# Designs tried in a protein design chat: VH-VL binders against q9nrl2r1430to1533. Part 100

Target 1, 104 residues: q9nrl2r1430to1533
Amino acid sequence: GGVHELSAFEQLVVELVRHDDSWPFLKLVSKIQVPDYYDIIKKPIALNIIREKVNKCEYKLASEFIDDIELMFSNCFEYNPRNTSEAKAGTRLQAFFHIQAQKL
Below, E stands for the ipSAE of ESMFold2; O stands for the ipSAE of OpenDDE; V2 stands for 0.75 times the mean of E and O plus 0.25 times the DockQ between their complexes.

## First folded at step 7 (VH-VL)

Design s14 (framework fv_erenumab; at its last look DockQ between E and O 0.12; V2 from the best seeds 0.00; counts 0 for: pae O 7.2 > 2, placed apart)
Fold by ESMFold2, look of step 9:
Structure s14 (fold): chain C 104 residues (1-104), chain A 122 residues (1-122), chain B 110 residues (1-110)
Amino acid sequence: as target 1 above (104 residues)
Amino acid sequence: QVQLVESGGGVVQPGRSLRLSCAASGFTFSSYAMHWVRQAPGKGLEWVAVISYEGSDKYSVDSVKGRFTISRDNSKNTLFLQMNSLRAEDTAVYYCAKYTSYGLRGYYFDLWGQGTTVTVSS
Amino acid sequence: QSVLTQPPSVSAAPGQKVTISCSGSSSNIGNEYVSWYQQLPGTAPKLLIYENNKRPSGIPDRFSGSKSGTSTTLGITGLQTGDEADYYCATWDDSLEGYVFGGGTKLTVL
């Protein structure tokens, strides 16, 4: 909840965005580009939305922030087969997230 | 046989209208988004328009926006392109193309029709 | 002019190899899958490569694709006279919110 916790969430989101494997997660999937995505993924989320929620102080608990980040990865693994570049990027970024979350 | 067959091309004067059809066979038409791609004589390929598999979402390039309307009738396995206010610059071979992926993302055009020729001239 | 840049032509002798480059940006090739199409004279385009480097069934392994950064390359080995065609790279462009094709490369086998 406090100012220092919100600064930690912002710092973590910035580090995720800067990571080389963030490319599948920066913004919501286009329905034009991927016609069936929203038939499969019911709770879409992306880093730009999470960052906006941090800026608007919409996370009341740290667990809510972590849940959105993990939802983002869960959506990636649900939609994309394991051998795709998106799933591989998701695995690496998720591992990076777990390390960074321990530091902050 | 898995096919896309375009029809409705012809020679028309500028300012007139033309309606293209694309008949699909040999696959479940309603499971795929469909596109129109055109090629002016001696030129490269240009994406024109897309329609979602259920028909609810439609988009087209700025150069034809407001003049061309993509549509589909899944009960007849048919894709359409209504072309109004035609200009000389719209002269091209028009292809319909099936938009699919082998995985869950990374869509591409795996099936193309033979094309139908539209010539806009006085 | 296309946002994807290809050389207008390339050539090589039968049996040799060529590469065809396609250069874009982070709004397209840099973050999106690339496909390649062959258009033989007087025919519709045909898919050669999808998802940067995968071949659909029926495309021989002398056709290959690769991607690095904002550039992609089609490779063709063991050239045959039947390979004379126009070749197009294509991808989604996130900034334009639409599909884009390169300007095309005419391959001549001499």
Scores: ipSAE 0.457, ipTM 0.802, lowest interface PAE 1.7, mean pLDDT 90
Fold by OpenDDE, second read of step 8:
Structure s14 (fold): chain C 104 residues (1-104), chain A 122 residues (1-122), chain B 110 residues (1-110)
Amino acid sequence: as target 1 above (104 residues)
Amino acid sequence: QVQLVESGGGVVQPGRSLRLSCAASGFTFSSYAMHWVRQAPGKGLEWVAVISYEGSDKYSVDSVKGRFTISRDNSKNTLFLQMNSLRAEDTAVYYCAKYTSYGLRGYYFDLWGQGTTVTVSS
Amino acid sequence: QSVLTQPPSVSAAPGQKVTISCSGSSSNIGNEYVSWYQQLPGTAPKLLIYENNKRPSGIPDRFSGSKSGTSTTLGITGLQTGDEADYYCATWDDSLEGYVFGGGTKLTVL
């Protein structure tokens, strides 16, 4: 039940973090590094934040977890042009996520 | 023409203050984080400080914390470095440098000034 | 000393290949894009490589960058006398919350 779902979330986050294309998503975008990021992205999120929420059992439904992950990708695609390394990495990682999310 | 021009360098005694300026032109200054980088005579590059595009976020190297303050005036396309309590080890050429453009996670300096020299000596 | 470690000097004859290493840690090179800068004598630094292996416009393909783990390498082929300069690796450091440079490498063309 709930414990199994939480374990599944933890496992999936670990797999996402370990993925070669996770580098754009490991932590929140730095305002110094990307000065205008937060003028555009109003709901910032990253894998470290999602992991923390998982650890704190803040996700009651798989849909909530999935929504945060999808938000993370959405933010990436909203800010980064399609031909950027970040967008390309995001595309691949999202595809991976969609496959793994079927196990939830 | 896209360029950065530093000014305000000079010779000062230890303990004194100096204010450097960097005039930007040829690009939308207010859209980019700006940095100061210095180079002591015969030494390597040392990052000094960064300020976000609107000036709300600042970081600096530990050796200048409490003494140096980075700031900017976007209406004048100018970056500043207020240097107080200057020490001999602050002697260097000071460069202003621009961060990367929109759409990139810009972790590099694509534009540099020619530098202004600061000499701290008794 | 410098957060990023470079050899202090390298040398080679014209037409040869040289590599300059830059080693860091998980808080910088391991987790951030690396850039390289060329500084000719008496001049300001110039961007040479960005995002680990990309060349800005105007930089010839003789210059290349690569990254692996917590290290990065600058490669220069077909060495020219005009390549004699100091070269610096650089990146953001998450632990220090600041940008960091390598100690610099002096390239001498023999």
Scores: ipSAE 0.017, ipTM 0.677, lowest interface PAE 7.3, mean pLDDT 90
Fold by ESMFold2-Fast, scan of step 7:
Order: C-alpha cells, then structure tokens, then sequence
Structure s14 (fold): chain C 104 residues (1-104), chain A 122 residues (1-122), chain B 110 residues (1-110)
C-alpha cells in the first residue's frame, strides 16, 4: 500500500526534503540564531510545517499547497542576499519544484 | 568612525543592579541585531543576550533569564543591558557586539566594543 | 566547560606557521558556519575569519580558516610578535539552541 496511498503533495514534499538544496528549508529559522529574521519575514514557513499540513489534510486546493511552497522561496529571496549559498540553493530547489509541480 | 562604546560598569555588592549602555556610531544601528557577550577574569567568551533589529525579539542565556533584560533605543543608537539581582558569577568584562548574518547560517560579530567591567563582590 | 574544544596554548618562533584546531560535533561545526576571533591582551575581540574561510577587509592573507567535518582550523603563517593573543572559534549549536565559543587558545611567539 505505500506508494498507492501517498498523496501527490506528500510525494513532492519528500522529493524536496531529499534534494541537496533543501537545507535552508527543512525547519523554521531559529529566532535566537537569526534574531532579525522575524522582523523581516512576517509569514515564516518551512518544509516540516508544509509536510504536517499535508498529513493533516489542511490543503483543500492544489493552489494552496503551491502557494505555501512559493511563500517559502519568496521568504528565502527576501531575507537572503542573492550571492548567498541560501539564495543559490533556493533558486535551484525552486526550479526543481516547478518541474515536479507539473505532475500535480 | 565605526565603533561601539560601552559604559555603566562598576563595583557592586551581590543583589544590586547595574545598567550597561552601548553607544553605536558610523553604521545604520537600526538595521542590525545586537548582542552582549561577557568574559570572566582569566576565562573565555560567553554569549549573554541578543536583540533583533526592531527590538521585537529578545533572547538570553538561561543563567541570566529573569535577572537581565536587553533593550535598545534606535532613535539614540544605543543598546542597553539591565542587570538585576547580580551574583558573584556575573563578574566579567561585558562587550556589546554587532551581529552580521550573510544568510541563515552565517552568524558572526564583525564589530565589538571595548568592554565595560562589572565586579560583583562583598 | 566549552562545547567547542581548542588546545589551551600553542607556541612557535617568529616567521613560522601555527595551526589552531577547534573540534565540535554534528550539532555545531558539522552543520554551521564558523568564525574566528583574535583577542590581544587587554583589548576586545576582533573578527579574523567568518563563514569558515573568509577574511574581513584589513585582515592579511597569512590568516586562513578551513573546515572539515566537525572540526575547523585557524592557520597563521609568517608569525609576528604582535600575533600573541587568545584565539576563539565560534558557531551556532542546534542542540543547545545558542551561540557557542571555544575555550580559547593562547598563542605565544618566542
């Protein structure tokens, strides 16, 4: 039963988590480590939060799931200067997401 | 000149209070998170507290929680550390430090003040 | 007690090279960028290295940093008497949810 019982959203999140460029996105940014993050980013999100929402069936439309993933990337580019490893990882992971999202 | 200048240190008895100040100049103070770091005599550096650039988020090491309060006044380019219920183990040189992050894992102090000495003795 | 382990002292002659090690774990150095600070006697710490191996403007290239696994190293070549100082590595620790410093290494130039 495993693969036939997984949602398309769950499969996509698992693929994102396993990607080499997922490291900036796996969990919420620490307020102690990066204290100015939450002064700049007003709608924080991460892959672990999105995965929990998928598992709890909180996405009623595919567009809601896609919006949360895009918010994650938007936050990355808003906070991180373009030449950081974070921004570069975000650019590559976002391109990967756009290809995989065609299957939704 | 880009600098941080601490003041407010002194010699006090256990249980008393001190308020440290750190005056910033030469950079846009309101655009940076700020830290307090201390160093006991003959010992290494120990992180104490941090405050976000707008002052909305504050965190401190567990040993000073409930006793020390970090705050800032961006209109005056000044960082503060209110130290209540001082203990002998709080004896240290206290440095303010400007935090610089180049991304989510790039966390370093690119500017330090000269330090102000706090001695708690009976 | 320090979460990051440094040798308490190192020494070498003028013109020689020294390396100062800093050992951590997967919750700190293994997962995070490292910075190094120099503290001359009676002065405040000064940033020497950030993001593992980058130098701020004004720091000469005889100072270098490197990271491998859960350890990081500060290298100093062409030692000068003015390099006598305490050196600290520092990083974030995910398990402690806090910023941590190494115990410090006293460099003596004889």
Amino acid sequence: as target 1 above (104 residues)
Amino acid sequence: QVQLVESGGGVVQPGRSLRLSCAASGFTFSSYAMHWVRQAPGKGLEWVAVISYEGSDKYSVDSVKGRFTISRDNSKNTLFLQMNSLRAEDTAVYYCAKYTSYGLRGYYFDLWGQGTTVTVSS
Amino acid sequence: QSVLTQPPSVSAAPGQKVTISCSGSSSNIGNEYVSWYQQLPGTAPKLLIYENNKRPSGIPDRFSGSKSGTSTTLGITGLQTGDEADYYCATWDDSLEGYVFGGGTKLTVL
Scores: ipSAE 0.432, ipTM 0.816, lowest interface PAE 2.3, mean pLDDT 90
ESMFold2 (binder alone), look of step 9: mean pLDDT 92; pTM 0.943
OpenDDE, look of step 9: ipSAE 0.017; ipTM 0.673

Design s15 (framework fv_erenumab)
Fold by ESMFold2-Fast, scan of step 7:
Structure s15 (fold): chain C 104 residues (1-104), chain A 122 residues (1-122), chain B 110 residues (1-110)
Amino acid sequence: as target 1 above (104 residues)
Amino acid sequence: QVQLVESGGGVVQPGRSLRLSCAASGFTFSSYAMHWVRQAPGKGLEWVAVISYEGSDKYSVDSVKGRFTISRDNSKNTLFLQMNSLRAEDTAVYYCAKYTSYGLRGYYFDLWGQGTTVTVSS
Amino acid sequence: QSVLTQPPSVSAAPGQKVTISCSGSSSNIGNEYVSWYQQLPGTAPKLLIYENNKRPSGIPDRFSGSKSGTSTTLGITGLQTGDEADYYCATWDDSLYGYVFGGGTKLTVL
């Protein structure tokens, strides 16, 4: 391993952010844009929040990191009906995550 | 009847204050974010401010920050714009507008009020 | 200056077609759905197009919208004198964290 190799968590978050289907997940849902979101979703999270937690070394176990990513997908499927672009993007990105997470 | 009705406009001297109101009816006011949009005489539309459905989050255009405050009273189905330190450049028709969105990234105004006129002149 | 750029005016004869352009950037049109508003003289604006190309109930199919990259266009066919109005494109801007309007285009039917 190289001295400057990125952490496994940071590398995975970067790959998720770069994925074409990441757009529903890049930042927290706006209360202004989506008025009922926070009435339905009680534990909001997004990739920018997860990346901040990785950078601050707040994940002690791989399971904690995986739980936050899975929460993000769970929130997507709870709020968005199956036939939406958001739900379809979530389905594809979650499959990509499961493949990449095998390296963790 | 689904409508928005603005009031509180008038003619004032520079440096004075006005409080605009927007009365909502015919829809569940507390479920929607609300905006103020203005239009100076002979000019285009300019977004002014927005407030979230519960009133906890609000943003305004930089030119009015520190002078204008958006607020709402969901129990009275009413939106407000407190305008302090008024300038000649604030002269405009002020519209309140209800937003609606599709999914997580787009939104638009599906309902507009009739507007109330604010004239700041000496 | 407006964040979204529209031509200040456009004109055509009754029965003809016009296209009104609107140019933005990756922080607005490039990343968000676009709406169009019609403002008849002396009246409040009215929603004409939403989600790039959809019409609300009551808007005739002579009005259409399209989006490509960071630009959008409003098309009007079969022009009528009642179409004389100001037309505004609009969208959310992620960098400004606010809703933005184009400068407006005055349509004259002559």
Scores: ipSAE 0.015, ipTM 0.634, lowest interface PAE 7.6, mean pLDDT 86

Design s16 (framework fv_erenumab)
Fold by ESMFold2-Fast, scan of step 7:
Structure s16 (fold): chain C 104 residues (1-104), chain A 122 residues (1-122), chain B 110 residues (1-110)
Amino acid sequence: as target 1 above (104 residues)
Amino acid sequence: QVQLVESGGGVVQPGRSLRLSCAASGFTFSSYAMHWVRQAPGKGLEWVAVISYEGSDKYSVDSVKGRFTISRDNSKNTLFLQMNSLRAEDTAVYYCAKYTSYGLRGYYFDLWGQGTTVTVSS
Amino acid sequence: QSVLTQPPSVSAAPGQKVTISCSGSSSNIGNEYVSWYQQLPGTAPKLLIYENNKRPSGIPDRFSGSKSGTSTTLGITGLQTGDEADYYCATWDDDLSGYVFGGGTKLTVL
């Protein structure tokens, strides 16, 4: 149900935000700092947007929530070369997410 | 050669205006965001302003908002800083600085000019 | 006070190691990449480290960077007299919507 599902999603988002490797994902990429990002990435997303969607009850299924988190990681790996700190942080955070998502 | 050359500095009285220029050469100027950074005598570096590669997005430090305007002319490979209502605390060496391509997230200055000196005195 | 905090000075003898700390917050170092700049007396700053720990071409491996949480450090090994300079950490600050520099650290080689 509504309340219990929000609690589970909110808990996971909070754990992701607290993780040391969350820094590339906390907010949308800045257009002034990285203007070509929005030419390459067509569906930008970040943890603050996902958390807002959780709080507004916009996720009806766990799969929708998982899809948005996976889109966030997919965008990271598409834009950032594998040798970057962003891509390495993304790899570690995605592994952490996969472990936690088993509970959903 | 790849370089940035600042000009337009000088000695002015408080309340006056100066326009600084930064001439870029040796790279595709229109592809990079450009910054102004200043350094007061005996003090540290202070970021002043940034302009996006197209010129549409701008940010500046609060102490200069409403007084300083950053702009660029990509057809002339030139960056500008229009400084109005100058104050004694604006006295500094003003550096023009280039980001590496904005396609690489890292937020660093890979090229600096030699600076132009602005002295605001009564 | 600077948004990024550095010690005002450090000193060491030739051949020794020195580390320069830089402390910030979640709105800057905690959320963004850090760069380091060297400023020799009377000259413009020069890029030493970018993306926390990478060196541009021409910077010797005696210079290194590291980042942990909201802090970053610049390491210099095999210290040389030519390393006497001011060193600045720098990053973007999300709350200020602007680039910020540390207050600078003057390195004296004894």
Scores: ipSAE 0.000, ipTM 0.570, lowest interface PAE 12.5, mean pLDDT 86

Design s17 (framework fv_erenumab)
Fold by ESMFold2-Fast, scan of step 7:
Structure s17 (fold): chain C 104 residues (1-104), chain A 122 residues (1-122), chain B 110 residues (1-110)
Amino acid sequence: as target 1 above (104 residues)
Amino acid sequence: QVQLVESGGGVVQPGRSLRLSCAASGFTFSSYAMHWVRQAPGKGLEWVAVISYEGSDKYSVDSVKGRFTISRDNSKNTLFLQMNSLRAEDTAVYYCAKYTSYGLRGYYFDLWGQGTTVTVSS
Amino acid sequence: QSVLTQPPSVSAAPGQKVTISCSGSSSNIGNEYVSWYQQLPGTAPKLLIYENNKRPSGIPDRFSGSKSGTSTTLGITGLQTGDEADYYCATWDDYLSGYVFGGGTKLTVL
């Protein structure tokens, strides 16, 4: 938790949210809209939840922040077959995140 | 040639069944949720049903529940609507439409078919 | 019966501007992106506006969309006779778990 770490996490989340490939990750998948999702995905997460955790200073280590972002991508690839637009967006956004995360 | 082509419409008696097909080409069909939308003569657009990209999740308007079943065959790039126990009020042009989404969370219909006409004689 | 409310008709002269309103609730327009569709007589609907205010390729800039709270509007400037059509707003409704359309607005260019 220091102010520099908080600033770095917030900047990264903002860049992810603004990326063209963020659309599958902006909000938690609705159980009403996708009922089988929660039978398959046991630890759901999305960028809005991660951003809220950053703003509430819930990440004590950079590794905890990175783990939540990686969980988000892992969930995407587990639920969505490789040839889907969701999986392709996830692959591109994950590559972008990996480059940005080198600064952490 | 990015397109959707509906077929299977016709004139039927009340209580009969029809199966509509929608053939997709020019895009990766298996990556998108698909919808059926209908329009009764002289009336507005009415959403009928949606199916997720893999076919596991489906939603439909209450007036067709138990009678209509949406399905898809991704290996054939084809969307289906099985319509049982047809009623006069089901008379409409039926469109298939492609939308972008995460699962069933709707965004917009970027591609529409030309429609197939279903007339339930009374 | 429509979940999203539009005026049934609107009219204006060539070259004028019209604005078509669409009102919903927190379970639809208030919580989700809105699209607008144009339906020319005897044809299938066509996407006109997506994500509240974006135009797909091929749609001229005289068409615009905006969203505020639980309402959205379609603006058309420089009206042409070829704009005579039915216009529909549409979005997902979380309460109904389905996609919903406005009742449609018939635009007459006189």
Scores: ipSAE 0.009, ipTM 0.570, lowest interface PAE 9.0, mean pLDDT 86

Design s18 (framework fv_erenumab)
Fold by ESMFold2-Fast, scan of step 7:
Structure s18 (fold): chain C 104 residues (1-104), chain A 122 residues (1-122), chain B 110 residues (1-110)
Amino acid sequence: as target 1 above (104 residues)
Amino acid sequence: QVQLVESGGGVVQPGRSLRLSCAASGFTFSSYAMHWVRQAPGKGLEWVAVIWYEGSDKYSVDSVKGRFTISRDNSKNTLFLQMNSLRAEDTAVYYCAKYTSYGLRGYYFDLWGQGTTVTVSS
Amino acid sequence: QSVLTQPPSVSAAPGQKVTISCSGSSSNIGNEYVSWYQQLPGTAPKLLIYENNKRPSGIPDRFSGSKSGTSTTLGITGLQTGDEADYYCATWDDSLSGYVFGGGTKLTVL
């Protein structure tokens, strides 16, 4: 149900935010700092946006929530070369997410 | 030799204009964002402006918005700062600097010019 | 005032160790990588540390950087007279949408 799913989504987002490797994902990329980001990434997203969507009950299915988290990781790997600290953080956080998502 | 050389500084009266240039050599200029950083006499470093690779994306500190314009000519490996409506508080040494990173948030200035002095006084 | 806070001066004797602190907030050091720059009297700044703790080629291992939370530190061991300079921490600030420098720390070797 709705209440159970929202509690699970909120808890998972909080655990992602608290993870050591969340720093590339906490907020949207700054257009001023990285102007070419938005030329390459067509569907930008970050944990603060996902958490807001959870709080506004915008996810009707667990698959919609999972899709937004996976979009976040996909954007990371599309923009950042694999040898970057961002890509390495994304790889570790995505693995953590896949383990936690089994609870959904 | 990998270097940045600034020119165009001088002594001007308030309200006048100056155009600074920074000549780059020894690296692929068009592959790097370029910045202007200034330092008032006896004071610390203050970021002024940035321009990205192709020249269309550029940003500046609020205190110079509308007065200073950063630009670049990649065919000549040259960075510019057009300074209009100069004020006494713009008095500083102006450095150009090369900005690099292989990531989203790990940017740093790995090459600096020697600076050019701008004095606004009467 | 600078948004990144450094002590205005530090001093130590030759051969000693000194640590220079730099304090910021979640909008800058907490979210971004930090760089340190050395400025010898009458010269341009020089990159000393990048990405919190990495050294460019040519910078001796006497210089080190570290970051914890919203603060960063520059460590210098085996202090030499030639290390007398101003040292600046620097990073991106999300709230200001611009690059920021600390106020600078003057190192004197006594």
Scores: ipSAE 0.034, ipTM 0.684, lowest interface PAE 5.9, mean pLDDT 87

Design s19 (framework fv_erenumab)
Fold by ESMFold2-Fast, scan of step 7:
Formats: structure tokens, C-alpha cells, sequence
Structure s19 (fold): chain C 104 residues (1-104), chain A 122 residues (1-122), chain B 110 residues (1-110)
């Protein structure tokens, strides 16, 4: 719940954004580009939205922040078949996140 | 039949308006994003605008922003392009096109109409 | 002006092989799937290749696509007179928030 935790969330989001495998997660999936996405995915989220929530102090607990990041990965694996570039990037970035999240 | 049929083209003077229609049949129109693409005489293809399957999200090429409005009526399986303040450089064949994906992210048109001709001249 | 660069024309004899190049940037070909369209004289464009290298039903295996970095190529083997057409590469551009086409390549078989 405090300033130290918010600083840790910001640092972790910056590290995720800078990772080579962040490209599927930087922005919300477009209804234009992927019209069936929002029929399948009921709680869309992306790193830019999560970063805004961190900056607005909307995460009261580390678990809430972790839940939003895990939702982002869960959405990726639900929509994208395992053999896609998106799913492969998601798998690598999720592993990176799990290592970094130990700091929280 | 799975098809797109454009209508509403014609010859108009600069500064006037036209509304193009695209009638869709043979697929679930309300499930797909729809596009307008144009081709000036002797030139290549130029993307114009896109509208999401529900009609709540739209993008257009900068040269038509503020003048052209894309819209759709899912109850009638029809796509529209309202073209205001027409210029000579808007002269083209206008195609409607359907976006599709097989559950993979891709940006392509799997179905095209035959086109409707818009000529802006005095 | 086209954001994706294609040669304006290519020519080859029947039975020969031809390749058509398409060059873009990191905001389009470098980050997104590419499609190719064939436009026969006096007709609407037709999907030829999607998702870089896949063929829709009815497109013969003489047509192939490939992507490397910020460039893509369309390959046509065993050229036939019926292949005379304009060919366009296309993709989404993240910087423009719009779909973009190459300038087109006129293929002459003779």
C-alpha cells in the first residue's frame, strides 16, 4: 500500500515495456484489426493501461497489480494459439515477469 | 452468394457531397470490420477508412479526415461512406472490402466489391 | 505517396520465375503481417497471399510470399499469360493507424 510499492510497480512496468517481447502488450488490441477479440476476451488490458493505473495510485495491494499483469498474459494465451508469435512472446515475457515480481 | 455490392457513385462538381453504400450478403456482416479502399485513374490502391464490427471505432486516412465519415447499419448489412466537400483528387473507383482473420492477428481483405466510380470535375 | 516501395514494373517470359519486392519500415512490415493482392485488368483486387506466406483456397502453389525484417517478396513460378496483372503488397501501419498499400507492380508476361 505505500509510495515504496508504487515506485516498485513503476520500475517493473518500465522493465516489461523495454523487454524485446513486450510488443503484443504495449497497447490494447484494436477492434478494427482483430474484430473477434472482444467477443472472446471480456477483460482487455495492456501495459499502457496498467502504467496509468500505477501513476493514478489505483493499486492498493501488490496482489492487485500482479493480478492485472497476469490477466494480460491470460488474455494472450486464451486468444492466441500456442504456435503464434504473440503466444511465444507472452510465454517469455511472463517468465521474465515472474522473476522480477519476486522483488514485490 | 458471398458478395459486396457498392453503389452511390457518380459525377459531381467540387465542393458537393455523395454517399456511397455497400450491401453485404452471404456472411455475418456484424462480425467483421469493414473498409473503404479507393483507386484513382491509372494509380494504385489507397486505403480510405475502416469501421469496427459494432461501429464504435473508426480510422481514416488523413487526407479525408473531417470530410468523409464511415458508418454502418448492421440490421441492413450495409456499409456507408459519406463524402463531403469533394475535391478533384477524390476522383477514384471506391471499393468496400471485408477484413478477416483465422484467429491469428493479420491485416488483410478476403472479400472485395466490384467498385463504384466517383468523378469530381467541373 | 506510397509508404511501401515496390518496383513499378517487372517482365518475364512464360514458364519463367519472377519476384516482386516490397520495402517498408519498423512501423509496418517490420511489426505486422503482410498480404498481397492481384488485380487483373478491369477487375477488383483479389487476395493472393495473407499472413506473409499463406495462400487462400484456389490460389495455386506457384504463388509464394516471404518476409524478412522490413521487406517482403512475392514469388511467381511457371509464369502464365493469365498472370499479367498489377500486384500490391499491403499491411497495417502503427504510426499512421491505418492500412497501407505498396505503389503496385505491373507484371508483363512476354
Amino acid sequence: as target 1 above (104 residues)
Amino acid sequence: QVQLVESGGGVVQPGRSLRLSCAASGFTFSSYAMHWVRQAPGKGLEWVAVISYEGDDKYSVDSVKGRFTISRDNSKNTLFLQMNSLRAEDTAVYYCAKYTSYGLRGYYFDLWGQGTTVTVSS
Amino acid sequence: QSVLTQPPSVSAAPGQKVTISCSGSSSNIGNEYVSWYQQLPGTAPKLLIYENNKRPSGIPDRFSGSKSGTSTTLGITGLQTGDEADYYCATWDDSLSGYVFGGGTKLTVL
Scores: ipSAE 0.006, ipTM 0.603, lowest interface PAE 10.7, mean pLDDT 86

Design s2 (framework fv_erenumab)
Fold by ESMFold2-Fast, scan of step 7:
Structure s2 (fold): chain C 104 residues (1-104), chain A 122 residues (1-122), chain B 110 residues (1-110)
Amino acid sequence: as target 1 above (104 residues)
Amino acid sequence: QVQLVESGGGVVQPGRSLRLSCAASGFTFSSYAMHWVRQAPGKGLEWVAVISYEGSDKYSVDSVKGRFTISRDNSKNTLFLQMNSLRAEDTAVYYCAKYTSYGWRGYYFDLWGQGTTVTVSS
Amino acid sequence: QSVLTQPPSVSAAPGQKVTISCSGSSSNIGNEYVSWYQQLPGTAPKLLIYENNKRPSGIPDRFSGSKSGTSTTLGITGLQTGDEADYYCATWDDSLSGYVFGGGTKLTVL
């Protein structure tokens, strides 16, 4: 709750953004770049959206924050085949997230 | 053969219009976003416009907004650029290019046409 | 005013190596994949590098790409006279909602 949890969410998002494997997750997927993405993925999300929600105090519980991060990874694995650079980056970043989320 | 062939270029006076076409063959045209890129004599490449695979989403460089319109006809495997109110600075070779995306942020032009020359001269 | 900055020219002798820099910002290179294109005189551009550092089939391994922060470089080793061309970096720019090219670098092999 309150200030402590919001500060922890911001710190974790900054760590995710700075991770070498964050590149597929920094911004929403473009319809021009990946035209079938929004036909397959119904709840798109990215780190820039999550960070904005943290800054606007939209997460009241740690579980809400964790759910949005997990949705981001779930979308990655749903759209991208296992052997893609995106899926591999997602796997490594998700493992890093699970370790850091123990602090929440 | 996998190719893009541009046509419709020519010499035109300022203020006139031209319509460029790009005929695609050898790949599933309707599955890819398509771009127009131009190159003025002795200058570098300048992106002009893009259209999504189904034709609903479009972006163009600010200098051509309101004058140029990108469109496509997937039934004919053809990309178009309608160029109105042409200016001397629009003089360039115009290339169409196929936009290939393998993943969320992967995009690149894996296929280019040979270009069609547009000269805007009085 | 190019959004992506490249040196206008670079030169080296046959067999040597060169690097061509390309500098952008957080709205382009900082968050997007980068491609490099080779344009031989009188020809259409040809894809050299995609997704920052990958080569398409037919491009020799002496061509390489790397990206760090808001900058990217094209490396060419074992220079050959057939490498004389203009080289362009390119990516999407989020703030402009459009694709952008560097100003181009003319490579001369002397």
Scores: ipSAE 0.011, ipTM 0.613, lowest interface PAE 9.0, mean pLDDT 87

